# Ledger of designs, part 4: VHH binders against F-box/kelch-repeat protein At1g67480

Target 1, 376 residues: F-box/kelch-repeat protein At1g67480, of Arabidopsis thaliana (Mouse-ear cress) (q9cag8)
Amino acid sequence: MQAFALSGKKRIVNHGMCFSKGNLDLGSRLSENFMDDPLIPGLPDDVAKQCLALVPRARFPSMGSVCKKWRFVVQSKEFITVRRLAGMLEEWLYVLTMNAGGKDNRWEVMDCLGQKLSSLPPMPGPAKTGFKVVVVDGKLLVIAGCCMINGSLVASADVYQYDTCLNSWSRLADLEVARYDFACAEVNGHVYVVGGHGVDGESLSSAEVYDPETCTWTFIESLRRPRWGCFASAFNGKLYVMGGRSNFTIGNSKLLDVYNTQCGSWHGSKNGLTMVTAHVEVGKKLFCIDWKNHRKMSVFNAEDETWEVVALPLSGSSRAGFQFGKLSGKLLLFSSQEETGQCTLLYDPDASPGTQWKTSEIKLSGSCVCSVTITA

## First folded at step 14 (VHH; from p6 with Y31T H106W)

Design r1
Fold by ESMFold2, look of step 15:
Structure r1 (fold): chain B 376 residues (1-376), chain A 121 residues (1-121)
Amino acid sequence: as target 1 above (376 residues)
Amino acid sequence: ELQLVESGGGLVQAGGSLTVSCAASGFTFSTYAMGWSRQAPGKERELVAEITFGGDTYYADTVKGRFTISRDNAKNTLYLQMNSLKPEDTAMYYCAARSWGTLYAWSFDYWGQGTQVTVSG
């Protein structure tokens, strides 16, 4: 792109909520007199919030359209806390699917029983690949990636968020460095991006962190060596980066790079995987499928940094890819639709041996590109 | 539906050359990253060569300088030119594709049945 910060709008997180306005300045946002009006006339605001917390999550966009105060409340971290205490939290599964031929992506939304709830509004900006998705503060972030323009890849620094409470997309601050095929994960409310390819196709060693409270990206310590085609997972305040390759190493790398967010430093070892086609974190464990063998999951235990193997209950030699989801503390395994149609399995790591796998009724309308769960 | 069909395998003498190809159908070929992998008897599959969306190429150390990956977007065909072949190059060679929109650089969503390359000598 010609201008990586094209929004022209400054996002401010003023009371634990992010929003953007065309005429915003910091002084006028701090003087928000609409917060003095009663949330519901005739009720104390605490009681009104408890009443609103009982409303099904599907109604949140309607509630956010009532007035500025309702929108502020529905977007707030406080509201999530009130709903949790009331036992009203709902876990929804968001799956990005691609139709046959790979031409269109769309977000499908379903509840924990697989009942389709809605589709998201179209993602802003041009169609992209090599981007990453994460969840922060109940919002879905779609980060960077690249576009195909005139047969060439163009790296993006764009960041968009979807607010499930408002059913809307908005633009966040751009990355400092446009990148694709990078590693990305959330650690303790902050979003980290590491490596990838830059605007000139170069392998990157740079890494950045996003603070939702300040709505800014800042650099952290770079990797010792550039890395792309990698992924990241977070455990115990640490960011684990593995997979991929570097232009400065021969072949694919088994390197595990670990960033300790408390001390701000990297540590490396040869305890990683090289090419991973799917990963998901469940509890303190990372589940991976290696491109070399689709009959097993390699499972990383973050507590002692050891690997183990879990066999997949597959009988054929599928030529389709697999992707993971997570739902209610259990692992979902989505298969490709190219040969046999969608087949979804559910793995409960806490169930007794012999009962851990079962068929899921969840059916996607296309191949799973990625999935997240959001509780609100 | 997306299909990948390899061809061009066969028996070749050590030091010889062979080209394998992969015909792709059911998708917009130019938007896919493509690769070749191989699996010898009793060994794990290994990535041999990859060509990205942007045309960058990558090779395993064991074939670098001897093998060349290329693509013809007009014919929806991926090629692997193999020169200076050695008996250890004997393997089943598989074509693989990573679709537009995937979030994992290594998530080859599709690959073919394979074509056998046997190097005698």
Scores: ipSAE 0.179, ipTM 0.592, lowest interface PAE 4.9, mean pLDDT 80
Fold by OpenDDE, look of step 14:
Structure r1 (fold): chain B 376 residues (1-376), chain A 121 residues (1-121)
Amino acid sequence: as target 1 above (376 residues)
Amino acid sequence: ELQLVESGGGLVQAGGSLTVSCAASGFTFSTYAMGWSRQAPGKERELVAEITFGGDTYYADTVKGRFTISRDNAKNTLYLQMNSLKPEDTAMYYCAARSWGTLYAWSFDYWGQGTQVTVSG
């Protein structure tokens, strides 16, 4: 009587939570014949747009609530162009802050004077790390990252967009490959994502580009070597991938990968930057904090391709991590440590030698996770 | 409490081999990047090897090709196999752990007490 042990392979039906593609068919709303209505009765639409462009940035959400056509105009790339031409552009600083408990992350907004404005609506999705933020056409994108789920690190392909004019979040198309700790930059209106760690923690060589017009991610040529922890910057229409780590390299990876967006090819150089803990572009300069020395920043001048070292005015032995911001052509230095009360430092690259450093009046509600400056 | 306990250090002749181990406790070992640092007398502490969450390994140029970092997640143990040891490798070797969650921090969060490795010429 041979007991046939029916090994019931419990098919763990991974109930893939079909997050219903709430296709916020932003596209289908464009099919409504509201485009035939005058933007402002009695005015040509071009004149009406100019009138709307004169409204202060803080009132844009209200403008968007007037009617569908106003909403369409206010959210458009064209609107920013009209504002630019009118000399009405306003620069705002957006800072993601974390409280001392690490559980409350929020976006804070400051105007060009450093005055705190209203906070952003909560960012959609789970709390993540290893994500990147980038600005494209006046929109804030929060791209990918990872989170801990049931003791496992889970990479994300999710992309969220914040419309600074409408004060609203939306979900964009997912990346083709979920990843965290990757390089990201905007180049000529396109968003590039390069390298990082994949779903299994593997180093990635793949790279993707997002086209805001088509709302699609596409693969570009892969890196020659997988790398993670790198950062990207854009100069002269090229994508520069710097820092981070590649196979068998600790510390000074001076590997520079440069993507030519015109020809669609990578080339490498050994004259790259070391690993950095923070970086920001201000004008034609790239500011970096070296991972080995947090008391100095390295400054790359894209015009002459030279490097300079600038000491941070730090007192004491504090191994304090810093994050960068920028506002009105000045560099902001935020503390990444939970210690409430550290003053924000300001560096003016155009100031006379010895007078470049000042204390900023900007105060954050928590530690700085990241920041972006958005002009609209 | 997170603990890292190094072992396996000792005296070895130049050209010899040694394996140091680090027993980890008090945290989910598999979700941490792990590394080895060393500090020689009168010198700064330097990172010699790192292994990521996904198992990617990185080495300092000074030890590349000679040292191998590995991890056993089932045993919550980190290893450093050191071959072709040189007098210059004499140092206190420290186990280090780095949590996920810091966007740009490449520094380790936790350190052990260290194990002494001495290489005689």
Scores: ipSAE 0.019, ipTM 0.512, lowest interface PAE 5.5, mean pLDDT 84

## First folded at step 15 (VHH; from r1 with D56N S107D)

Design t5
Fold by ESMFold2, look of step 15:
Structure t5 (fold): chain B 376 residues (1-376), chain A 121 residues (1-121)
Amino acid sequence: as target 1 above (376 residues)
Amino acid sequence: ELQLVESGGGLVQAGGSLTVSCAASGFTFSTYAMGWSRQAPGKERELVAEITFGGNTYYADTVKGRFTISRDNAKNTLYLQMNSLKPEDTAMYYCAARSWGTLYAWDFDYWGQGTQVTVSG
């Protein structure tokens, strides 16, 4: 076992932030001059970071406009750590909403009471489907998917990040393989993508990992068999891939593929789900809705790989759409029923039976496509 | 407003063939993934066939080799050709669409009123 140390090295190529593809060379020039300035004149930088950590999250764009060093610090992984230790982390709900027909979508931002805080600028590029969203280091990433270009379906390798300091989207390094309807999750600060459909509509077995420190995607061990229409969740350094199809048959495989990120290998079993239409991780558990029976949710405990069932408190008999959110250790269920309209429910897994479900006052401006919770 | 209207159902002798169709209006048909679902009385819904955004087709094991899904983007119409029909295929058949912008492969967020297919002995 050897400890790694910086030994006589004169330079470092990245300070742990990931800049857009065009910024990498500019970031080197910026690292040469602005990082030598004091963050606040007259204060050691560690003390200055403690002072900045007390500023409300709503002010982050203003802080990023002060100077390049402040922008670098506010975007840094260390700053999130300093805010956490200071007890200043704020949890915000980000919901992607859509009009019927899929032409208008928007990211809406709310606090834990459901009060609207802001809306994000539109995502760049043409409208996509089959993409994935993930949060890493307090930043929202929108990964890949497919576009319609000149009447042809085109798989995308594009990755975009929402930049809190500029209140804008920027482009990150492309995936090695363009893909849509793939599995995606964050594990210990790295982003994994697995399977999906490729540029010719082929089912993929390839998988790749994004390292925010190097700002690059690299391949990991491929699945033994292609998989698409799947999703991923992360628990204890492992990536759990389930749902979707591993062949040309609808909904028949209970295949669970588990990647151990510490040893770099896959293990498979038949303890998964097939036709998942919504999933969310709350605490140490994975909550799923199965297309065949949307009157319940299936709950997976990764520690012992067991499933349980929780009934949904549904009153309608019509077809319903569901998507999940989460806030403060509780599950949000965004429900749309044909005859009763929109309804948001809150599920507290730690509450006494009979009191676990409540109606929430959260109102969305359209249909929920997905949601993430970002703490910063 | 988005609409899906099924037609072509009816009574068919076992071993026979039938084509059901689904006319789509109020949206850009070519940007939707489409499917056929069925539900018999007292049973859960079953996704029978699907054609994806990229044009790939998928079938339930219970119908694979007997059913064929296809689409005609010029006519905004989805088809299900059903051959070698069995009494177990008796069900209400629903046209379904997955909207552009959805993130789950089975998130069929639009449905028609259905067309009845009855297969007799």
Scores: ipSAE 0.594, ipTM 0.826, lowest interface PAE 1.7, mean pLDDT 82
Fold by OpenDDE, look of step 16:
Structure t5 (fold): chain B 376 residues (1-376), chain A 121 residues (1-121)
Amino acid sequence: as target 1 above (376 residues)
Amino acid sequence: ELQLVESGGGLVQAGGSLTVSCAASGFTFSTYAMGWSRQAPGKERELVAEITFGGNTYYADTVKGRFTISRDNAKNTLYLQMNSLKPEDTAMYYCAARSWGTLYAWDFDYWGQGTQVTVSG
């Protein structure tokens, strides 16, 4: 009489409480229509904007703290236009400096006279290298790069924006492809990113464009050949990609890639430079330092696509690295090495021959990593 | 301390082959771009070959098709296979390393002591 022990497996019917996702659509209603309030009581908004445009640039953060509408106006592209029309634009130089230990990077700001202003808030994210900086609509963008994580090099797609009017950092949309040592430039209000190294250290041919209006990155036509270490410059609505390296060649790649933003196509020429260590656009000219010779600048004229050579007034070691800045239509030459006693040099392209170079009183707190000039 | 030690240099006849090696220590080898430069007597040092972090290779026109640069990250070793050697290839060959952390650094930051390669005509 084998007692069949019917082990009644009690099916615990887990009554899945359907937490009804109550549509907390409550967040949409408090669109406080702050836009309906007058910018300045008693004034039409256009007149009010003109009034605000007369305020010195150093006071913009304070204006942004008055109310949401003021904040909106001060950070807008339109505001820069109003200031332009009012003749109130101010040019400031932003310089990323590195200390001797390489661990302390900070942004320094100088006015048009070279006087130091307050430092920027710390840039978000990890310390990176191989990133690019660009200015668009009066804002500083720090794009991509790489960092060392747990002994591995990691490429980034992160993009950070600094609003110079509000003195604040924000994160933008990530690149479609993480990369470092790529070319970057602003063309007609759009930011172009071209080539570089990818996540596996591979050379990239892909290119992306950022639209500030849609806050999106999109792929454009790829380069014919992958390139890294290139730089980009913009002239007459075209993107010029120069320098750097392509596969299988050392030192001899003078490839110039030009992207026509209207037709969306690349064309190439052999009228470029090889491995430029520093570059800056001043007016309609591109100034470059070639890796092979740090005692001269190569100057590209975009109007006729010709090159000229300008000697640097340097007495020291040819191995000294340099970075460029620009201020008030003049070129600044910074040392990338903390050699005690190196003065900033200034080049005036409009000066008489033989008098173009002079010493600048601008002093950085460390080695120059990069610089941008922002007008607002 | 970062060290680069070259080996494998010697005397070889024209048309012959030689492999030089560079043993790296004191740094994370896989995160450096590596290269070979050479300096002949009375001439400037010239870059011969480079291999990037991701393994992309570059060559001077003078050695393209004859020389091959490679790396073994597990062994922390850089190689330069030299084929069809010419008397013009006679030089001191230097191993070089470039850190990833240097912006716009096209030159190498670290160099070995070199190994002599002599090609007899």
Scores: ipSAE 0.194, ipTM 0.651, lowest interface PAE 3.4, mean pLDDT 85

## First folded at step 16 (VHH; from t5 with F27S Y32S A105M Y110S)

Design u4
Fold by OpenDDE, look of step 18:
Structure u4 (fold): chain B 376 residues (1-376), chain A 121 residues (1-121)
Amino acid sequence: as target 1 above (376 residues)
Amino acid sequence: ELQLVESGGGLVQAGGSLTVSCAASGSTFSTSAMGWSRQAPGKERELVAEITFGGNTYYADTVKGRFTISRDNAKNTLYLQMNSLKPEDTAMYYCAARSWGTLYMWDFDSWGQGTQVTVSG
C-alpha cells in the first residue's frame, strides 16, 4: 500500500528571458527634413500616395506608424481624395452606445456590412450630455456639451477630434462660447454651431464657425431669436436649423432658420419641425422623428422645402423611440428602449414602394446615443 | 431611482384655482427638466408645463397665462399653480422628470402615478 510520494517538483527554471529593454532610443531626431525624404524610396511621391491609397482602411493606423511622412499623408485630406479617385473609399458606421446602467459609453465601429470592427479609444474629458457630433474631412468631432459637477451644471467649450486614420483623439480649439443643446452641422468643410444654452443656462442666439485649416472658431451672424434643443443640417451649401424651442410655448416653434454661407446672413420661415427626437441626412433628404409622433418619420426636401411623411413599420402600442444611423444610402433605426429584443430597422429610400422597410442584422452593444458615418 | 408622488388634486369649480404638488425622492432636481403632463379621458397625454434645470419655463398654449410651474429645491417639490380652471382642464395630472445623458432630451423618463383634477362647469 506504499504511498509512492513521487514529489518530483521539477523546478521549471523559469529562464527569465531578460528581455533586455533595448532602449530603442528611437529618439532618433527624425531631422526636421523628413519632408525631403521620398514617401516610398524609388517612387515619385504622387505615385507613392496612390500606392498607399490602395491599402485597406483597417490598416491606416499601421501605416501611420511607419514614419512621420506616412503619418502625415494618411491623416491628410488629400489622401481621402486620392482614395476616392482610386475607388477605394470605405464607409464605416460609428455609434456611441450606452450600457443599461448609463455609466459606460463607448464608440463602436462597424463596416459597410454592419460587422463590428472595433471600439474607439476612450474619449477624452468628462462624460457629457447635450453635446453634438459632426464629421469633417473624415474626422469625428465631439463638440461642447455639459456635465454635472458637485450638483451644478457646467457647460463646456471643449472640442475633441477623433482621427479615424490614426485611431487617436486630440483636442481642438475651444468654442468661443461654452454651450449645450445646440445645433451643429458641417457645411463645405466648416463646422457650424448655433444656439443652445450657455454657462448660466441662458438661451443663446450666437453662432460660431470652425475652420479646420486655421483651427479657429469665429462668430457669425447671430440668430434672430435665441433657441435651444435645435438641430442643424446642411444642403446645397446652406445651413438649416430646425426644431427645439425658441419661445415659452411647448411644441409651437416651427421656425426654420437658414444660413447662407456665401452672404453670411440668416433667413427664416415657419416651415420647420418642433421638437425632434432623432434626425439624419441621407442624400438630399432630411429624416426626422417628431416627439409627438414616434410612429412616423418626417422627411424634408431641401430643394423645394417640402415635407413628406413616412410611416414606421411598428406593430402594437409600443412607444418605440429610435435613433438614426445611415449606411450605404440607407437609414438605420436603432431602438432607444433597452428592450433587448428589438431588431434594427432598415429603410431604403430608393427601394420600390412597399419594399422600403427591412430588418437589419446590425446589433449594438447598448442603446444608441448617436451615430455618424465616416467615409475614408 | 427617482420617485415622483403627486398630490393636491381634487374637485374645483370652473374659474377656481388649484395647486398640485409633486414630491421627488432621491437625488432630487439633478434632472435636465421637470414637468407636468395631463391626460383627459379618451385623449392622449399632453405636456402642460415644463421647467428646465436652468429655470426656464414652458407652457402649452392651452394653459399659458393660467398655469404656473415652479419648484422648491429645498423641499424637493415641483408645483403647478392652476388658475382660472376650465372644465377642459379636467384630467389626470402627472409629474414627470427628464434625466441627463441623451442628445435628444424631449421625453420624460420618470413619471408619477398622477393626481386627478376635476373642474365642474
Scores: ipSAE 0.500, ipTM 0.788, lowest interface PAE 1.1, mean pLDDT 86
Fold by OpenDDE, look of step 23:
Structure u4 (fold): chain B 376 residues (1-376), chain A 121 residues (1-121)
Amino acid sequence: as target 1 above (376 residues)
Amino acid sequence: ELQLVESGGGLVQAGGSLTVSCAASGSTFSTSAMGWSRQAPGKERELVAEITFGGNTYYADTVKGRFTISRDNAKNTLYLQMNSLKPEDTAMYYCAARSWGTLYMWDFDSWGQGTQVTVSG
């Protein structure tokens, strides 16, 4: 009498909060009426926008508080264009820092001179890891990741947006597939998410694209092979996925996956990088740190598709992790380890040979988790 | 931080098989990536095999097809089955863990004391 132990797979009924499709109709009608009001009484709206564009970036939140129409204009992609034309664009550096205890993560904002301006409001949601950050249309997106809940690792599909003009967080549409340790990049105003680990820790081949206009994620062609720990970069309207693990071999994922956004297809090349710990695009160059060689960075030139190696002026333990930033066309090297004494380094790609590295005066409140530069 | 204790090392003849084990203490084993590294005399420590918390396995080219990494989450134990052993496989084998939340996804943050594997020619 063989007692068939019925392993009761407790179906964790994800109570999908059915956000009732409430009456989306009422919100659309109220939004149409404020658009008829002049932006500034007595001025054509185009002129009014030009006037508003002359206001320093630090005052955008105040402008957004004036009225609904001002708020709408200040947060718009068009406004960035107007500011560009006016020569009023300001580049700010946003850095997520972690304290020594790992419990206090905060976004810090610095101006183009590296002076600390302020901290962002707390990011919504639980503390996560394995997420990606990207800038689209002057907004910061924090995408997916994972968190520990009741002793279990939980992958997220959550997407949060920070509006730099309004100094506020909002939640965007969820990814179709929850994931962490994936590749992410903006290409031509769209956000691409590729690979990573899924809810069960499985390696993913799926890829999604976000359209800010429709506020929707859609699947694109999957990778040929599942891939995690990879990063993405955009050049010439193409999405490049590099690094990470796409096979069963340790350290040999030199596969480069290239997605052509026009034809919607992946192409593979073997000329990629291995496991990269940090990467940043500065101008037409991609800077990468390989996890096997922390004393050098690999630099990809998108114009001629060549690689060069640049030594890092590192003093001390080879175990120090680094993150990249960029500001005013310069590369920033941040320490990711709590070693309180490491100065931020600046690399000027246009400087004379031997003089490219300098010490930066930028000081972070903690270890750099990630950074983005937003121009608005 | 996981406490890791390796066992099962020993002397084996070339072509033989050996299984090493790593007992992990702590509640985070199931959410940690685990790995085996080895260090031969006069050589740098090298990652031999890795298993993610999701069960994905990765191997160094030198051991691919010969070694198998596995984990038993119920027992908080990591295994490395080594087949077709070669003298070149002689090394101290270390169990490693990468905890959740580590910023560097490639690095391990916990290590055992190691178990010696010696393959005689």
Scores: ipSAE 0.421, ipTM 0.755, lowest interface PAE 1.6, mean pLDDT 85
Fold by ESMFold2, look of step 18:
Structure u4 (fold): chain B 376 residues (1-376), chain A 121 residues (1-121)
Amino acid sequence: as target 1 above (376 residues)
Amino acid sequence: ELQLVESGGGLVQAGGSLTVSCAASGSTFSTSAMGWSRQAPGKERELVAEITFGGNTYYADTVKGRFTISRDNAKNTLYLQMNSLKPEDTAMYYCAARSWGTLYMWDFDSWGQGTQVTVSG
C-alpha cells in the first residue's frame, strides 16, 4: 500500500480554487488519497452531504477545520446546491465600512434580519481607493484600485478573495492591466473589468475577463474609446457599462456600452447615465443614484431597456448621498453621513405604491463604502 | 469625516470676479479629492470643478477658462477663483470632498452648507 504522506507535508486540493500570484505551492503536487475517504464513516457521501448541509452557516469555518475533505466539500458549488434544496440557505449582508479616520476600514457581516454577526479579517496591503468588489461562486473578491506612494498614485493589478474555510484573504491572479476607477461586474460566473486609469494615469479602453475554473484573466474586445469613472451591471449574459468620462465623447455623457458575452462584441447607445454614485441590481432592474440629484433613483429595466424614476422620501435640503445594500429582495439605502435623525431607508420594489418605503433600524459602525450579499 | 465651511460669496456685477473659499477641519483634507458644486433654485446641481486624488483638475464646459480650483493643504483650504462672471453663474456654491477608499469617482461623501453667489445684470 502507498504511503499517504511523504515528509509530512500536505496541501489541500480544491478544484476551482485559485492561488495568489506569488504562491507557487499548488495542491496538485500532493497525493489525493484523502478524497477517497468517506465524509462520515458508515454513510454514503450523498447522505453525509445532506447531513452537513443542515449545519448553520456560522459553523462553516469549524467544518472546514475537520479535515481536507470536509473543507473541500464546504467550499464546493455542490454543497451550496444541497443546502438550497434542503431550504438551509442563509443570506448574509457584507458591508465595507470606513471609520471617521478615513483609512480604518472593515468588512462587517449581518444576517437577513440586520443582526451583526462578525467582521472579516483586514484586507491585505495598504488602503486603496477606486477598487471594485464582486461576488462569484459565493466568494467575495476585491479587485485592483490604486494606492498613494510618495505622492503619486500607483494603480494595482492585485485581486484578493475571502476564503470562508480559512477565514482569511488569499491572492488570485493579477489583472493583465493595473487599473482603478474601472467598471466591474460578474456575468455567468465570470468577472469582467473594463476601462479605468492605468499605472501612469492613462485612460484605458482595455477590458478583461476572469474565469474562476482556469484562474486566469484574458483580454476581451476593447472599448472603442477609453472610459473611466464608470460602472458595470450584468443582465442576461450582457455587460452594461455606464457613467464616467471619455476623451473622445463630445456632448453625449449618456453613452451606454453593452458587451454581449456570447458573441464577444460591443454595441453602443445613448441610453445610459453619467455621474452615478451608487448602483445595485435587484432582479432584472438596475437602481442608480445620479450625482446631479440624490433625491431620486433612476431605475433601468433590463427586459425592455427603459428608465424609470423613483423619488426618495427625503425632507429638507439634504446633501447626504447614499450607498446601497440588498437584503431579502429589498434595497437598503445607507446614508454617507453620520447625522442624528438620519435613518437607513428600506425600499421594497415589489410593494404596492405608497407602501414601498420605510425606515430600517440597521446601524453601521461607520460610513458604507460598498456592500455585497452572499447566500450560502 | 471632514467638516467643510464655505465663505466669500456675495453680490457681484456681470464681468466681475469673486473668490470663494472652503475651510476644512479634520485630519483627512490632504488625502481627499475635492470639488465645487453649484445649484440654482429649481435646477439640478452641477459639479463645476474638481481636484482628483492625483492633483489633476477638471472643469465643467460652462466654466472652463473662467474658473480655477486650487487648494492649500497647509491651511486646509479649498478655493474657487471665478472670473468673467455671468448671470447664469448665480447659484449656491458647495464645497465637497471625496474620501480615500471610496469606489465611485464622484462619491463626494462630505459637503458644506454652501455660500451664495449672485451675479447681477
Scores: ipSAE 0.652, ipTM 0.848, lowest interface PAE 1.3, mean pLDDT 83

